# VHH binders against c4kar8: the designs that were tried, part 222

Target 1, 263 residues: c4kar8
Amino acid sequence: MAELSTPSPASPAPLDGGRGDELEKFTLRGARQILQLLQDLITHRGLITAHTGGGHSFMTAVLKVDEERGRVVLDPSPDPQANRRALAAPRLTCVTQLDGIRIQFPLVGLGEGQDKGRPALFAPLPAEMLRLQRREFYRLQVPLAHELSCLLKAEDLARKPVEVSARVIDIGAGGVAVVVPTGAAEFVIGGTLPACRLALPDGEPIELDLEVRNLNRQTQRNGTEQLRVGLRFAALPRAADTRIQRYIFKTERALNAKARGGL

## First folded at step 14 (VHH)

Design i56 (framework vhh_vobarilizumab_d1)
Fold by ESMFold2-Fast, scan of step 14:
Structure i56 (fold): chain B 263 residues (1-263), chain A 125 residues (1-125)
Amino acid sequence: as target 1 above (263 residues)
Amino acid sequence: EVQLVESGGGLVQPGGSLRLSCAASGFTFSDYAMAWYRQAPGKGRELVAGIDSGGSTSYADSVKGRFTISRDNAKNTLYLQMNSLRPEDTAVYYCARVEVTYYDSSGYTYEFDYWGQGTLVTVSS
C-alpha cells in the first residue's frame, strides 16, 4: 500500500510558515471564533504539543480561558527545564488535533504564576488560529480490488497516437496519479492528453482531458521500471465531477468503517 | 446522503444585486469549510469565495469588495451576497464542501468532495 505523501492532521510538527498566505481560508481571526475553539480544546481535554524553538517541545493543555484579561491558562510541564525553555522562547507554536482536525496557533509573551494556588503558565489570547479540515492534504489511495483504470490517449516516441490503459493509484477531486509501463508512451510535463477515459466502478467511463503535472520513474523489486504520472483534470462536466467526488467519499467512508473494525 | 442545493440565480442588469443560497444536508455542516465557485461559458472553474467553520472568509481578487459569503449553521445554509454585478460575473455558481487541500510546487490546490448542480446567474440588459 502506498503511504500518504502529505502531512496528516494528527502530525505534531508545525506547518511551514511560508504557506501562511495559502492557509488564509482556514485561519480564524475573529475573537469569538478563537474563544470558542479554545473552549472546545478545554471541553475535549485536548493535548497540545508546544514547540519552543531550537528543536524543543513539551506537552501541555489549555486549562482555562480568562476572557476578561484576554489570556489563556496552560498546564505547566512536570519537567522544570521544559518550562524554563518555554518562558525564554519569544513564541510558542502550539499544535493539537480535535476530531481529526489539525489546529495550530502561536502564543507570545508567556508568563508563569499561579491560578487558584496551582502553578500555571499564562499567555495572551492568540490573534489567529489555524483550523485544517479532517481530510486536509489527503489523497485517496485507490484499493487494488477496485481495478480502477484510465485509458490514456497519448503519443509514442515516434509521435504516433497510442492508447494506454493505466492503473489509477490515487485520486482527488483535481486529478489522478497513474502507473504506466515504461516505453508505452511519451509524456511531457504541461502536455495535454485529450479525450481520455476514466473507468469508475459504477456507470460508463468518463471522458476527460488530462494535463501532465509530474513524472516519476520507479524501479520495482524485480528490476522492472514503472512510470508514475500525475494528471490534472483540465475540465470536467458537472456530472463527471460529481461522480468522481462521490466515488472518493464512498470509498474513504468504507475504508474508515473497515479500519474501525466495522464492516 | 450528502446534498447541496443552490437557489437564487436569475437574470439581473449590470449594477444589480442577487443573493444565492445553498441548503446543505446529510452532514454536520458546522464542521466544514464551504465555498462558492463559478464557471463562465467557455472558461474554467474559478473559486469565488470560501468560509471556514469559524466564519473566516476569503475572496477571489475579481470579487473582493462586491461579494460577501456568509453561513447560518442553525439552518445549514451557505449564502453569497452579490453586489455591483458586472457582465463578466455571468456564470453557473456552485456551492461546494471543501474536503482536501494540498500544497505542491504549483501552490495550494483546493479539492471538493461534494457540490451542487449549480444556479445560473446572467448579468445582461
Scores: ipSAE 0.000, ipTM 0.082, lowest interface PAE 21.7, mean pLDDT 78

Design i57 (framework vhh_vobarilizumab_d1)
Fold by ESMFold2-Fast, scan of step 14:
Structure i57 (fold): chain B 263 residues (1-263), chain A 125 residues (1-125)
Amino acid sequence: as target 1 above (263 residues)
Amino acid sequence: EVQLVESGGGLVQPGGSLRLSCAASGFTFSDYAMAWYRQAPGKGRELVAGIDSGGSTSYADSVKGRFTISRDNAKNTLYLQMNSLRPEDTAVYYCARVEVTYYDSSGWTYEFDYWGQGTLVTVSS
């Protein structure tokens, strides 16, 4: 698939390994469970985005699970450069979906060759696989009309306290993504922003501690730069969780009703 | 259905030559990598030479420069030309179909799914 249109990523970026404790409950380590999940990906012809590091990835699929030899057989990329990067990588991070459920797993020790005369990539069976079937990993794109904002309590370049009103662009049960003007505040990945205020349409702002998860600089069509900040809800209060989930549910229902307008 | 039949073995003097043939049937020969391996009396099995579907060849250090593997896809036949034969080349030589080849940090690995019955090569004065 090479066309004039700018391609969008088919699969989301790999999840942060720093969430180890939160992701442990979704981690499969049983050999039988891993084999069954890989076989399900074969049966459903699941397309896999394999991340080789350095911002590079390629599309693949599991062709075969060889339990006797303890390995998976993967479809190589038609791009020889992608295959070369994969073979040079210390690990592949494989991301896919099965019936809307996110699946992620590492492959280490990739080799190349042929299986019954056909080009193939080979890797040992993964020791673990993530299977994320919980709604808490869902992200709602916030409608512009809702004017959701989060007042961030951060520091400037001199480490002096500043307050920045940031526009909320997406929201999930686990966090928000916001946009701020470049240079408005200093953010450190893994840092905590205490006592921030999330403004939802109904009621008083919600006071939350937020952890900085990622930073991404984006340039808008008008030439202005904005910093996108991914923020995790730290120690989310029960009442706040209920209000956030209610907002997400109501907004999804409203968007789905509009999409189904001709039914 | 898959059959591999070797021929061309025999008794030869040191420094002599032999050409082994392997007639393949029951599969699309041109799609598969093929190999020759041998088993000498009192020794383990040794991969002698391999040839992939594209014609790329590999050889054991012990035979490199003396043996030549080749294939004729029109005749479904694999060959091993053996020159400058030595007493230590005495072995039963087997034709094998390669099911899997792969290259990783440990080097090339060849995995076989079918073997012939073998042909005896004796090198003695």
Scores: ipSAE 0.213, ipTM 0.656, lowest interface PAE 4.3, mean pLDDT 82

Design i58 (framework vhh_vobarilizumab_d1)
Fold by ESMFold2-Fast, scan of step 14:
Structure i58 (fold): chain B 263 residues (1-263), chain A 125 residues (1-125)
Amino acid sequence: as target 1 above (263 residues)
Amino acid sequence: EVQLVESGGGLVQPGGSLRLSCAASGFTFSDYAMAWYRQAPGKGRELVAGIDSGGSTSYADSVKGRFTISRDNAKNTLYLQMNSLRPEDTAVYYCARVEVTYYDSSGTTYEFDYWGQGTLVTVSS
C-alpha cells in the first residue's frame, strides 16, 4: 500500500454507450499508443476497477503486456467468485486513472491460468482505449486522512426516511462516489436524494441534491465487498462549485508536493 | 540462474524402457508446471507430457498409457518413465519449465520459457 504511488482507480461507473459518439474524439486506436499506455499503467502501478456487469466489479492491475503474443496479464481477485463472474462475462470494462486522466478500455475473451507459477488472468490486447483529459472527467481520490463524508437522505425498504453517513472515496466537478454500509438504505438509479450534506474541510457542510447514477458491488484486493454509489450533483450553486474545486486543487497540489519530496 | 539438466537417455531396443531425469535449479521448482517435449530428426517439437504444481498430469495421445511423468519437489527433480518404446519415440528429449499455463474451453495450453540441452533417446535394434 505505502509503496503504491498511483492513485486508486477513477469512479467505479464506466462511461456508457449513450455517449459513444461524444467520446470518439478521446479514443486511442493506434497499436503503439495502446501498448505505451498499458505499459504506463504497469510503471505507475495503476489500480484498475474491472466491471463484469450486473453491478459487480473487482480490483485488479496490469501485471504484464506481452506484445509478441498480443496479450495483457491481469492480477486475479483473491475472491474466487469475482474471478468466476469475470470469466463468465462477455466483456470486462476496465476503469482507472493516471495523473488525473481517466482511462477506460474493454477486454474481451478473458481466460485464466498461471504466469511463472502464479495465478493470472489473460486477455487479448484491447483494440481501443479511452483517454479523457478534460476537467469534467477528472476525479480526485480522497485521502483517508481527510475523513470526508456525505450525509445522505434516503429511504429504507418500507419507504421511511433514513439518514446515512457515507465515506467519500472520490470527488470531481460533476459528483462524488461514496461507500455505503450494506443494508443501510434503498437506492434507485436515477432517483434524487434531496438536501444531502457534503462535509468538506474548512467550512460548513454543503447542502445539495444528489442523483443516483450507479450502484456497484466492488470486490477489493483483500477479498471483501463494498457497495459503492455514484452520485451526480444536481444544480450545484456557484459558491459550492468554487469550494469543491478549491478542495480538489489544494489536495492535488499537496499530493504532488508529497510525491516529489517523499517518494 | 535457471538451470535444467537432463539425464537418462541412451540406445534401447524396441519394447524396452528408459527413465529420464531433469535436475532443476535457480527457481522455486514446486511453484511451476513442468513438461517434457521431444524433437525427432527432421520434425518439429512435440509436447510429450506435462505436470502442474498440484501434480495433475497430461499426455500426448502418442505416448498415453506408455509414459508416466512425475516430480519430486523435495529433490527439485522431474521424471519421465518410458515403457514399451517404439522406433518413432527416437528423439532428443527436453525438460521444460512452463512460463504460461492457459485454461480455456478448448483445453490447456503450455508455453515454455526455459528448457535444458536435451538427452538423446534412440530406439533401434
Scores: ipSAE 0.344, ipTM 0.709, lowest interface PAE 2.8, mean pLDDT 85

Design i59 (framework vhh_vobarilizumab_d1)
Fold by ESMFold2-Fast, scan of step 14:
Structure i59 (fold): chain B 263 residues (1-263), chain A 125 residues (1-125)
Amino acid sequence: as target 1 above (263 residues)
Amino acid sequence: EVQLVESGGGLVQPGGSLRLSCAASGFTFSDYAMAWYRQAPGKGRELVAGIDSGGSTSYADSVKGRFTISRDNAKNTLYLQMNSLRPEDTAVYYCARVEVTYYDSSGVTYEFDYWGQGTLVTVSS
């Protein structure tokens, strides 16, 4: 049997399905539970990152659950190439978040067609969904207004040192996910980026060594492509850990207050 | 109200030809993939040919080289040109609107949401 380990919290990358024993208690297999969770994603307009394999993904959303036909209907990408990759993939791994809880599910047998005269992607209802309720799997989606950035020390395509200011799109206890323009720098999975600087709203930048955990070329809903890089905190001083956790807690609390008071 | 109405069926001798037509109404015809399928008495439905909104075509192995599917979006009409007809082509032929198209290593698979009433094709001497 393979040794089990905790999934990386550094990006919205798919969790290892081979950890069946570890993840079983978080796996929903009841038809009613699956239908309710999919409906909750529709109600909250949850954005889904659909991974097609080979480091590619696109942004989608559940438009409809067709219980009678046993199907889920998804928003297609505005990029035809992203849709072609999805249709050619043996499976999609869909990753999203609802109220800070990570949700992941497979879709097998993707098709394309029309839903009431509008282009759509179709798939059979998933037989199982992961709903991870442990805090270590929590990922805070960073509000754009916070303008959270990380100055990365990397190499360009010519292997010359380059500094890239990357936007932080999510943050957890073990790492961050950042966005860089395609071609701005080269990243190697397992590579270490030394002396990077994470800028939080409160206080001076935190100097950190970051390990590249995953790379994903993502097509946005506006059709543009960006490189998403998942980065693990290689060595985190306790003071830095405390500041990061405080930021996550305060921001989550503020977002929850807004959700209850906003329309 | 979606309507698909087939015509052009009849009795023909082996080696003969027929052209089937399907008049579509109640939806934007050009937006949908369309297909022809057939059913012989006592058998299940068999996909014959499909055409997507962009004009790409697919055919069952049993009819490749003999049948041609085409569409006229200006007339909201789907066609099936059947050449070199054989007794085993005897069936009721149905026009269908494709709801979902799937791609796999074996080719293309369709799911349909609307069907016509069918037109009988009999190939006999």
Scores: ipSAE 0.284, ipTM 0.694, lowest interface PAE 3.1, mean pLDDT 85

Design i6 (framework vhh_vobarilizumab_d1)
Fold by ESMFold2-Fast, scan of step 14:
Structure i6 (fold): chain B 263 residues (1-263), chain A 125 residues (1-125)
Amino acid sequence: as target 1 above (263 residues)
Amino acid sequence: EVQLVESGGGLVQPGGSLRLSCAASGFTFSDYAMAWYRQAPGKGRELVAGIDSGGSTSYADSVKGRFTISRDNAKNTLYLQMNSLRPEDTAVYYCARTEVTYYDSSGSTYEFDYWGQGTLVTVSS
């Protein structure tokens, strides 16, 4: 039952770890896939932030993977207290990135010792690894000037059909967040809104099915209440996916160029 | 090249004492944890004692209180002092260099990459 909110690839904050269905499709559980990903971290000398709980973390790296003995070897912290906290922790949550891909995995049963005379930390191979490409978790905040909207086909409190034009406040490859006036329609987490219409600035509206993922009631500064609805793309044809990604890419480039003094 | 050479084995009476030595060369001895293993005829290798680079020791239950492992880093030498010897201590004793050592709540684990040729210890009348 995880919420859709996902931090950027550069964020050190750990995610749900595949507990919710939103992250399951990005979770690697195959032994060969896990070994290959760990080897990629070694090859690219990926720095890992290891979270030990209680707000504590330290920087480490995978030094080697021992497939035959079923374990990873990690670089210990130069801070002895960080190593003691890690060894006392029931679980480490490791977060890193490769080429903009966010990688997260648990380590349980951490031990310390030496590898060929050098200090090292040891742990059994993780049973799962989360691998998120930027496009799967990135959310573009929609500029107010774009006036992006989505026509929602929903139901009122009496289960009668109603159409609501909702403002799109953020958009990603997996869905949108919209705002609607309180009471305009009833939304149920897990419910499907069929044949909704997403209006992008260029071209015909995109017809798509949306699934309700989260709800958040907010009070505006002018005293009006609004409901923020997180919606997942339930079925997205390749052509529609391409159009949405193109909009996100172009808008982000334009915003980045503006931040660097582009006009 | 890495070389481990054991010495000090021989025939000894039950209740007697013997000191084994292992001369190490070809690596920085002080950086490695070292161990003594034994193998009786027709049996697998059994860890007898281990010592890490910091001097912390571990022993098999069968030898605890009778055997003492020690090291002299200035001489690149590992020792095993064997007291109150029993017929069941009869075996070939091997010096080993650890490839990997790790410690967790379950205890210590030693894994080896180099072994000596062994020295025979016979405990008999």
Scores: ipSAE 0.022, ipTM 0.519, lowest interface PAE 7.6, mean pLDDT 83

Design i60 (framework vhh_vobarilizumab_d1)
Fold by ESMFold2-Fast, scan of step 14:
Structure i60 (fold): chain B 263 residues (1-263), chain A 125 residues (1-125)
Amino acid sequence: as target 1 above (263 residues)
Amino acid sequence: EVQLVESGGGLVQPGGSLRLSCAASGFTFSDYAMAWYRQAPGKGRELVAGIDSGGSTSYADSVKGRFTISRDNAKNTLYLQMNSLRPEDTAVYYCARVEVTYYDSSGETYEFDYWGQGTLVTVSS
C-alpha cells in the first residue's frame, strides 16, 4: 500500500500483543477442532445467520458434518430467492453463538441438492473458524434505525473541553465503536474519557468512563472522512452491564428474525 | 437395514434384449433417487442411468435410445430395460441408492450410499 505523510512528532513504537494476535489465538485451523465445533453446533441446534453479501442473509443450521467427503450439509432457506442469492455468492459468512460465544466461519463453493431425499445445501468444510471465548470480543453491529449514540466528554484540537454526540456502530460487553466527524475532537490511544453517556433505547443514559483503544480514518463514498473510535468500558457497574447485555440480546434476536424474512 | 437385490442378468445375443430388476427394502423407496451403473471387464465404473423420486430420468450417452430406466414405487422395484444390446454392453450391472444428488448445469450428479451385489450381463454369440 502507498502513503503520503507530512512531518509530524515521532509515532509511538508498536505494542506487543496487538489486537490481530488476540483474534488469531481464537481462530481454529485444526481439522479435528473444526469438526468438533461444527458437531457442537448440531448438538445444540445453533441457528446460523449466513450473509450472502449485498445486505442479504438467511437463517440456516448445520444438519450434518460429512467428514469422509469433507463437507457440511446446511438447511436451505424456505425462501427460494434467498437460496438463489446464496448459490450465486462467491462466499457465505456464517455467524452464530454458542452459550454466548461468537462463532464465525466462511463457506466457499456452496451447492444444492438432496441428502437422503431431503433438500440440502452443501459446502466444503471451512479451512478456519473463529471462536471468541471472551465475552468482551463479541460485537453487535448496531442497526442504523436504533440511532444509538454516546455523548463523549473529550477535548477539541485546541485542547479545550468539548462534548461530541457520536453514533454507536457496534457494541459488546467490553466496549463500543463510535463514529465522529474528523476534527470534532482529539483522541489519544490509551486516554480516558470520563463521564461519557451511552443512550440505550430503554431508560436513562448510562454514565461511563471510556478508554480509547483504537482509531481508524475512513473515507465515505460521499467523499467525507469519518473517524472510527474503539472505546473500552472502564469499571462498568453491574447494572449497566446487565442493561447493555439485554440490549445486545434483544437486538440480535430481532435481527435474526428479520434475516429469516429475507431482509 | 437397506437391501438392494438385482435380477435379470444373463447371456444374450447381439441385438437382443434383457430387463433387469432391483428389489429394494429397508427404506422409503419413493423418497430416493435410484441409479444403475456397470463395470465392464478391464474398465472403470460407468453410470448407466438415473431416476429421481419424481420420475425424471438421465442416461449415459452410450445407452441413450437403447436403455430405459423406470421405477414402481408400489412394488419398491427399479427396472432397466435394455434393448439392441451390443458386445460392449457386457458388464456387471449394479443397482444403487442415491444418498446425495447435486443439481448443476449438466443436470443431476449422484453419490451412492448403498448398492447391490450386481448381476452379470454377457452379450456374445
Scores: ipSAE 0.207, ipTM 0.649, lowest interface PAE 4.7, mean pLDDT 82

Design i61 (framework vhh_vobarilizumab_d1)
Fold by ESMFold2-Fast, scan of step 14:
Structure i61 (fold): chain B 263 residues (1-263), chain A 125 residues (1-125)
Amino acid sequence: as target 1 above (263 residues)
Amino acid sequence: EVQLVESGGGLVQPGGSLRLSCAASGFTFSDYAMAWYRQAPGKGRELVAGIDSGGSTSYADSVKGRFTISRDNAKNTLYLQMNSLRPEDTAVYYCARVEVTYYDSSGRTYEFDYWGQGTLVTVSS
């Protein structure tokens, strides 16, 4: 769980409610709007990071909205430990994005069972959903085919310098989120990683300084665990900023074109 | 399309026996928990017996020791063996597929998505 009072473009961590009054205009409380947004997540196969507390999360998806029974049905993790953490949590904080827009909502009263013979997690419909339509919070989910990577200059458990090639999973104006193999390096929130190299398609790697903003141990849909690290661009050169924005815009346009093409 | 077809009902004297069958089709029978429930004239529906995909069974207090639920996954068939029948067992008996099994701090619940048409069991002299 993150202790953030304000949203950060570089952080997938949940908002802590410290900006409740400022975020009110982005909060959906109408039953119809909530049902429609959940249905949109199903239609677009939206992947959800469900935060269970203690820096733990797992990747899930909404399988079904049961309006008659007032429930959402979620895809359980193939890792039983992730499911046990979720069921023991007093609250799940679910974070996802739809067309670059950050969506966040709580689930309380999680239970488990089966839906039409398939394992499932069940929760009452959320009473509210945050739909944060602000350009500063936009995050592009990086296509796997782009093989976007960032070579991190970090330290191992013995405080020795180590270079780790991390896969970039999302990118925005303020930073990136990367996947780091478990045990490959130590990260400290607020720590600076100097002279990292971001490999974009079309050109030389970009050398930049990154600040660690958040850490999540995430259980993937295949049941394996990975460390997700949110990184802020510290001292971003103007040429690097231009190349990153160009990549985001070009990729967004290509993804939107594919969606309108019907595939 | 999911179909549940009950058979085996009829008129029987008190103390008699009947075996109900439910032929299931249109889904992977072995994956689902199945149940028998009944409805007597002027009364609400009562869960009689349930059996999960692993073969674990549960029974209503009124039928424990007299009724036995079983399944044959190779034949896609659910059974209810009814012994020592009483006039108060008179009801329409329904085969049901369990859509949702839900376990939380409030207990266990079963929710059904498909039912057969029912088979009438009349226990009278």
Scores: ipSAE 0.093, ipTM 0.569, lowest interface PAE 5.4, mean pLDDT 84

Design i62 (framework vhh_vobarilizumab_d1)
Fold by ESMFold2-Fast, scan of step 14:
Structure i62 (fold): chain B 263 residues (1-263), chain A 125 residues (1-125)
Amino acid sequence: as target 1 above (263 residues)
Amino acid sequence: EVQLVESGGGLVQPGGSLRLSCAASGFTFSDYAMAWYRQAPGKGRELVAGIDSGGSTSYADSVKGRFTISRDNAKNTLYLQMNSLRPEDTAVYYCARVEVTYYDSSGSYYEFDYWGQGTLVTVSS
C-alpha cells in the first residue's frame, strides 16, 4: 500500500526527537490563537495528515470547532481500519500546510460517533499548535528548465566510492530532495555524504556535506523506478547559505511574476 | 418548531408492561439519534436508552434486558417497550433529540438539544 503511493519527497513527518527546544518559539498556546488557526484550516479546506504511530496515517480535515464544548470535529477516514488505529492510538499527530506555513498539533482522547446524524471523530482542543513560518520549512519546487543538479559522493553496494549526478526536485533552507536512478548508489538514513557539489544556475558549484534524512522508492507513470532522497545540509557555510537563499527568493519572485501575468 | 410529544404512561403493577411513544415533528426525524431519559421523584435525570439513525441501540445497566427502544421513521415516532416493571422504574419519562453522540475509552456519551414535556410512569400495587 505505501509502496504504491507517490507521497511528496518532503513527506510531512512529525518534528520531534530533540527539536522541542528549537520549536518552542513557534508553538502557539493561547486559546484564541489555537481557535483562530483551526478556523482558518476549516475556511481554507486544509487537508490534514493524521499520524497514528507505527508508520500509519490517514487523511482528514477539521469539520467544526466547538468552542463551547472545547473540542474539534474531524472527518473520519473512509477506511474503517484507519479509524480503528486512530481510536486505539494514545495520540494523533496532525500535520498540514496553509499558505506555505507548516502547522502541526497533537490530539489526545479521540472518540467516534455522530454529529447531527453524520459520522465524525471528536477530540479535545489541542493545548498547543506548532506554526512554522514559510522560510523554516518552505520547499521551492525546482523548475525543470533550471536543470538543477547535485553531484553526490556516495558508496556502491561494495562500499566503493561512486559519484552520482542527481536531479534536484526541491530545495529549502535546510536541504534538498533529489532523484537518483535505482541501484546507482547505496543510501542509509542518518548517513553523511561529504563534499557533494550543488550546481546552481549562477556561479561555481557549492561544496556541501549532506545527511540522508529519508528515502522513497517511486514507480513513475511510464513504469520506471526512481529513488527520491531527502538530504539535510549538515555543515552549511554562511556564503553557501546566502547563495541558496538568493536562488530561492529570485526563483519564487520570477514564478510569482509569471503567475500574475499569465493567470 | 421542533416538538416531541410523549404518551403511553400510566399506573401499572410490578411485573407489568407499558409501551411509551414519542411523536416527533418540525425536523427530519430519520437524521437524528433519539433517546429516552427519566427522572424519579427527588432524584436526578438518568439516561434510559438511545438509538442512532442507523438503528444501533444502547441501554442503561438498570434496564438492560427489560426495556427495548425502537423507532419508526415513516411515522416519525420513537418507542420504549418496558417489560418486567419494578417500583424503582417510577419516573417521568422524557423523549430527547440527540445533537451529538460519541464513544471514547471512558464510555458512551449523549448530548441533547430538545426534549419533550414527559409522561408519568407509576409502578405500584
Scores: ipSAE 0.005, ipTM 0.394, lowest interface PAE 10.6, mean pLDDT 81

Design i63 (framework vhh_vobarilizumab_d1)
Fold by ESMFold2-Fast, scan of step 14:
Structure i63 (fold): chain B 263 residues (1-263), chain A 125 residues (1-125)
Amino acid sequence: as target 1 above (263 residues)
Amino acid sequence: EVQLVESGGGLVQPGGSLRLSCAASGFTFSDYAMAWYRQAPGKGRELVAGIDSGGSTSYADSVKGRFTISRDNAKNTLYLQMNSLRPEDTAVYYCARVEVTYYDSSGSWYEFDYWGQGTLVTVSS
């Protein structure tokens, strides 16, 4: 499924940086630009989803950029199995967001060790980084205090209908990413979830159809595993689109005001 | 402030033994890998032995089976037991704190951020 295999803009699923000429104009290859962007991720404590392949990923962060030795230092997972998957992978695809800008970069030649007595993952500096500042790729990371949820209509392992309340972790013009509560439902890429309900802080829940675009099993920084589901808005009414955009703009403005200054 | 102070060097005859000590201060000793390296007159520095925070050890081929690295975390002290000493072991021996260890499928490497002042070992008949 060519179309359904394309990552959702609302999900941190990887984009093929070498695909076509469209992404070339957003690709940074200057050594100083790459170093500055990595330093910006450290300064802003950017949380990174590192994809190891096979639908698996773990949450990490850049701890240090060693310019002299040409390497990046990453926070290992507290789950040893996630670290073993990462070290066995031919490459990591790292996806993050900085102030609404989607950032993606590969890491090849991952090793393990310690930095000043603490366990760490090491990789050579990436030769290129994608920096996408387009409205359709923008996704707002939903503040935990907003307690945004989406009631999903899905199926269990026995194909029986179930309703699961999923926490919304990011939202964009094209969809949402949610985390599924422990063990409740099965999802199939390309499947449609009809009459789901997206709860925003203002007004009644929005009823909409969602299409499953991607699935990622993530090892969290506390070592627990969760299922992240990327969902596309199918046939979104204009009134619902307006409410979603208003929420995104209002929340982004509030977050920028709270940060204040150059951050 | 990090300090590493070596002791135990001296003059020994070939076949003799020495035990070197390194007193560490200014950091949480138990959290760091530590190493001994040496420099002979007119030669470059050579890594002799390393020990990680978990107690795993590594040795240069030239000293394997003759030297033993160990640590006492309660005393913040690193040791090098040197047996069956040879004239070619004559060198200044340095205690070093390992800043970075890196392991991948091609091997391992070590980087040091602090070194002691050194202790002279002379093996002469």
Scores: ipSAE 0.081, ipTM 0.567, lowest interface PAE 6.5, mean pLDDT 83

